# Ledger of designs, part 3: VH-VL binders against q8iwx8r149to289

Target 1, 141 residues: q8iwx8r149to289
Amino acid sequence: ETQLDMNEFDNLLQPIIDTCTKDAISAGKNWMFSNAKSPPHCELMAGHLRNRITADGAHFELRLHLIYLINDVLHHCQRKQARELLAALQKVVVPIYCTSFLAVEEDKQQKIARLLQLWEKNGYFDDSIIQQLQSPALGLG

## First folded at step 1 (VH-VL)

Design ut3 (framework fv_utomilumab)
Fold by ESMFold2-Fast, scan of step 1:
Structure ut3 (fold): chain C 141 residues (1-141), chain A 122 residues (1-122), chain B 108 residues (1-108)
Amino acid sequence: as target 1 above (141 residues)
Amino acid sequence: EVQLVQSGAEVKKPGESLRISCKGSGYSFTSYWISWVRQMPGKGLEWMGIIYPGDSDTNYSPSFQGQVTISADKSISTAYLQWSSLKASDTAMYYCARHEDYYDSSGYFDYWGQGTLVTVSS
Amino acid sequence: SYELTQPPSVSVSPGQTASITCSGDKLGDKYAHWYQQKPGQSPVLVIYQDSKRPSGIPERFSGSNSGNTATLTISGTQAMDEADYYCQAWDSSTDYVVFGGGTKLTVL
């Protein structure tokens, strides 16, 4: 049975949501890698992040800060060759990014768009995902 | 204040083993990558490899894979570079340098150690 | 293996603009960073992520990166700028760091 302590995960996510410090992001990232034991484990973590970020009524800072965590995890996945966690995040990044981008006004969209530029520059996603991220309305429909 | 403090100069003979150190202070040691960079006398900078002290994950330049070992001890905030058998061609200045494993990180080195001069001669 | 090429030396008169180039295949698709090294000293970061200056680095230092070439520009060059300059790129997917061969800047 694939099981993770989601309450423990949420306890690590809360400081990221509230303050978004480098230490909080590092703690969340390290917990995810420690629990990346199989594809179903990775999918549970990625799915949980998708659920938190795309939830109705999620405020901008929650969405932005958890996407910062995802960015840090993606970077580490490339370095560590953590292919299962990378694959799980690739399955959820489109709804995460596109929902967050479309939910806010132009000034806040610029903060999110900076991450897409970095993801493009670092080659985290294939061309089909990048095209969906570049066109958020198309990506959701 | 952020500092990377390296061990002192070494004079060794070919075939001897050696381990040099890089101690981080003034920051969260496990939140930053540490690279080792070689500079041969009168030459440029050569990247040797990198370690993430939080989980001891390493990556080596193809030129240095199998030639050196990079490790870290979190309990004393220290990274190491080790040779099992030194060669005269290992004579160089060795620097450690950190970069932040941060959401905006793109692999630049913000702080460098003072360097450890290693001289290998008969 | 990925390679960055720099001119071995650049000479300018005090007050002139120095330009130091760094060439690599599609370097503009990567971030370029620049380090200053004076004799007997450790390298010091002067430009990161193509064009950003660390705190404490004078405004006369600037950078750009497009196509195959990154450029470090030092306006109003001073004697204290005399040093070796190294460009560096990093591909996060391979985790390989690459340095250019270095450029000796002489201010005569």
Scores: ipSAE 0.014, ipTM 0.570, lowest interface PAE 7.2, mean pLDDT 87

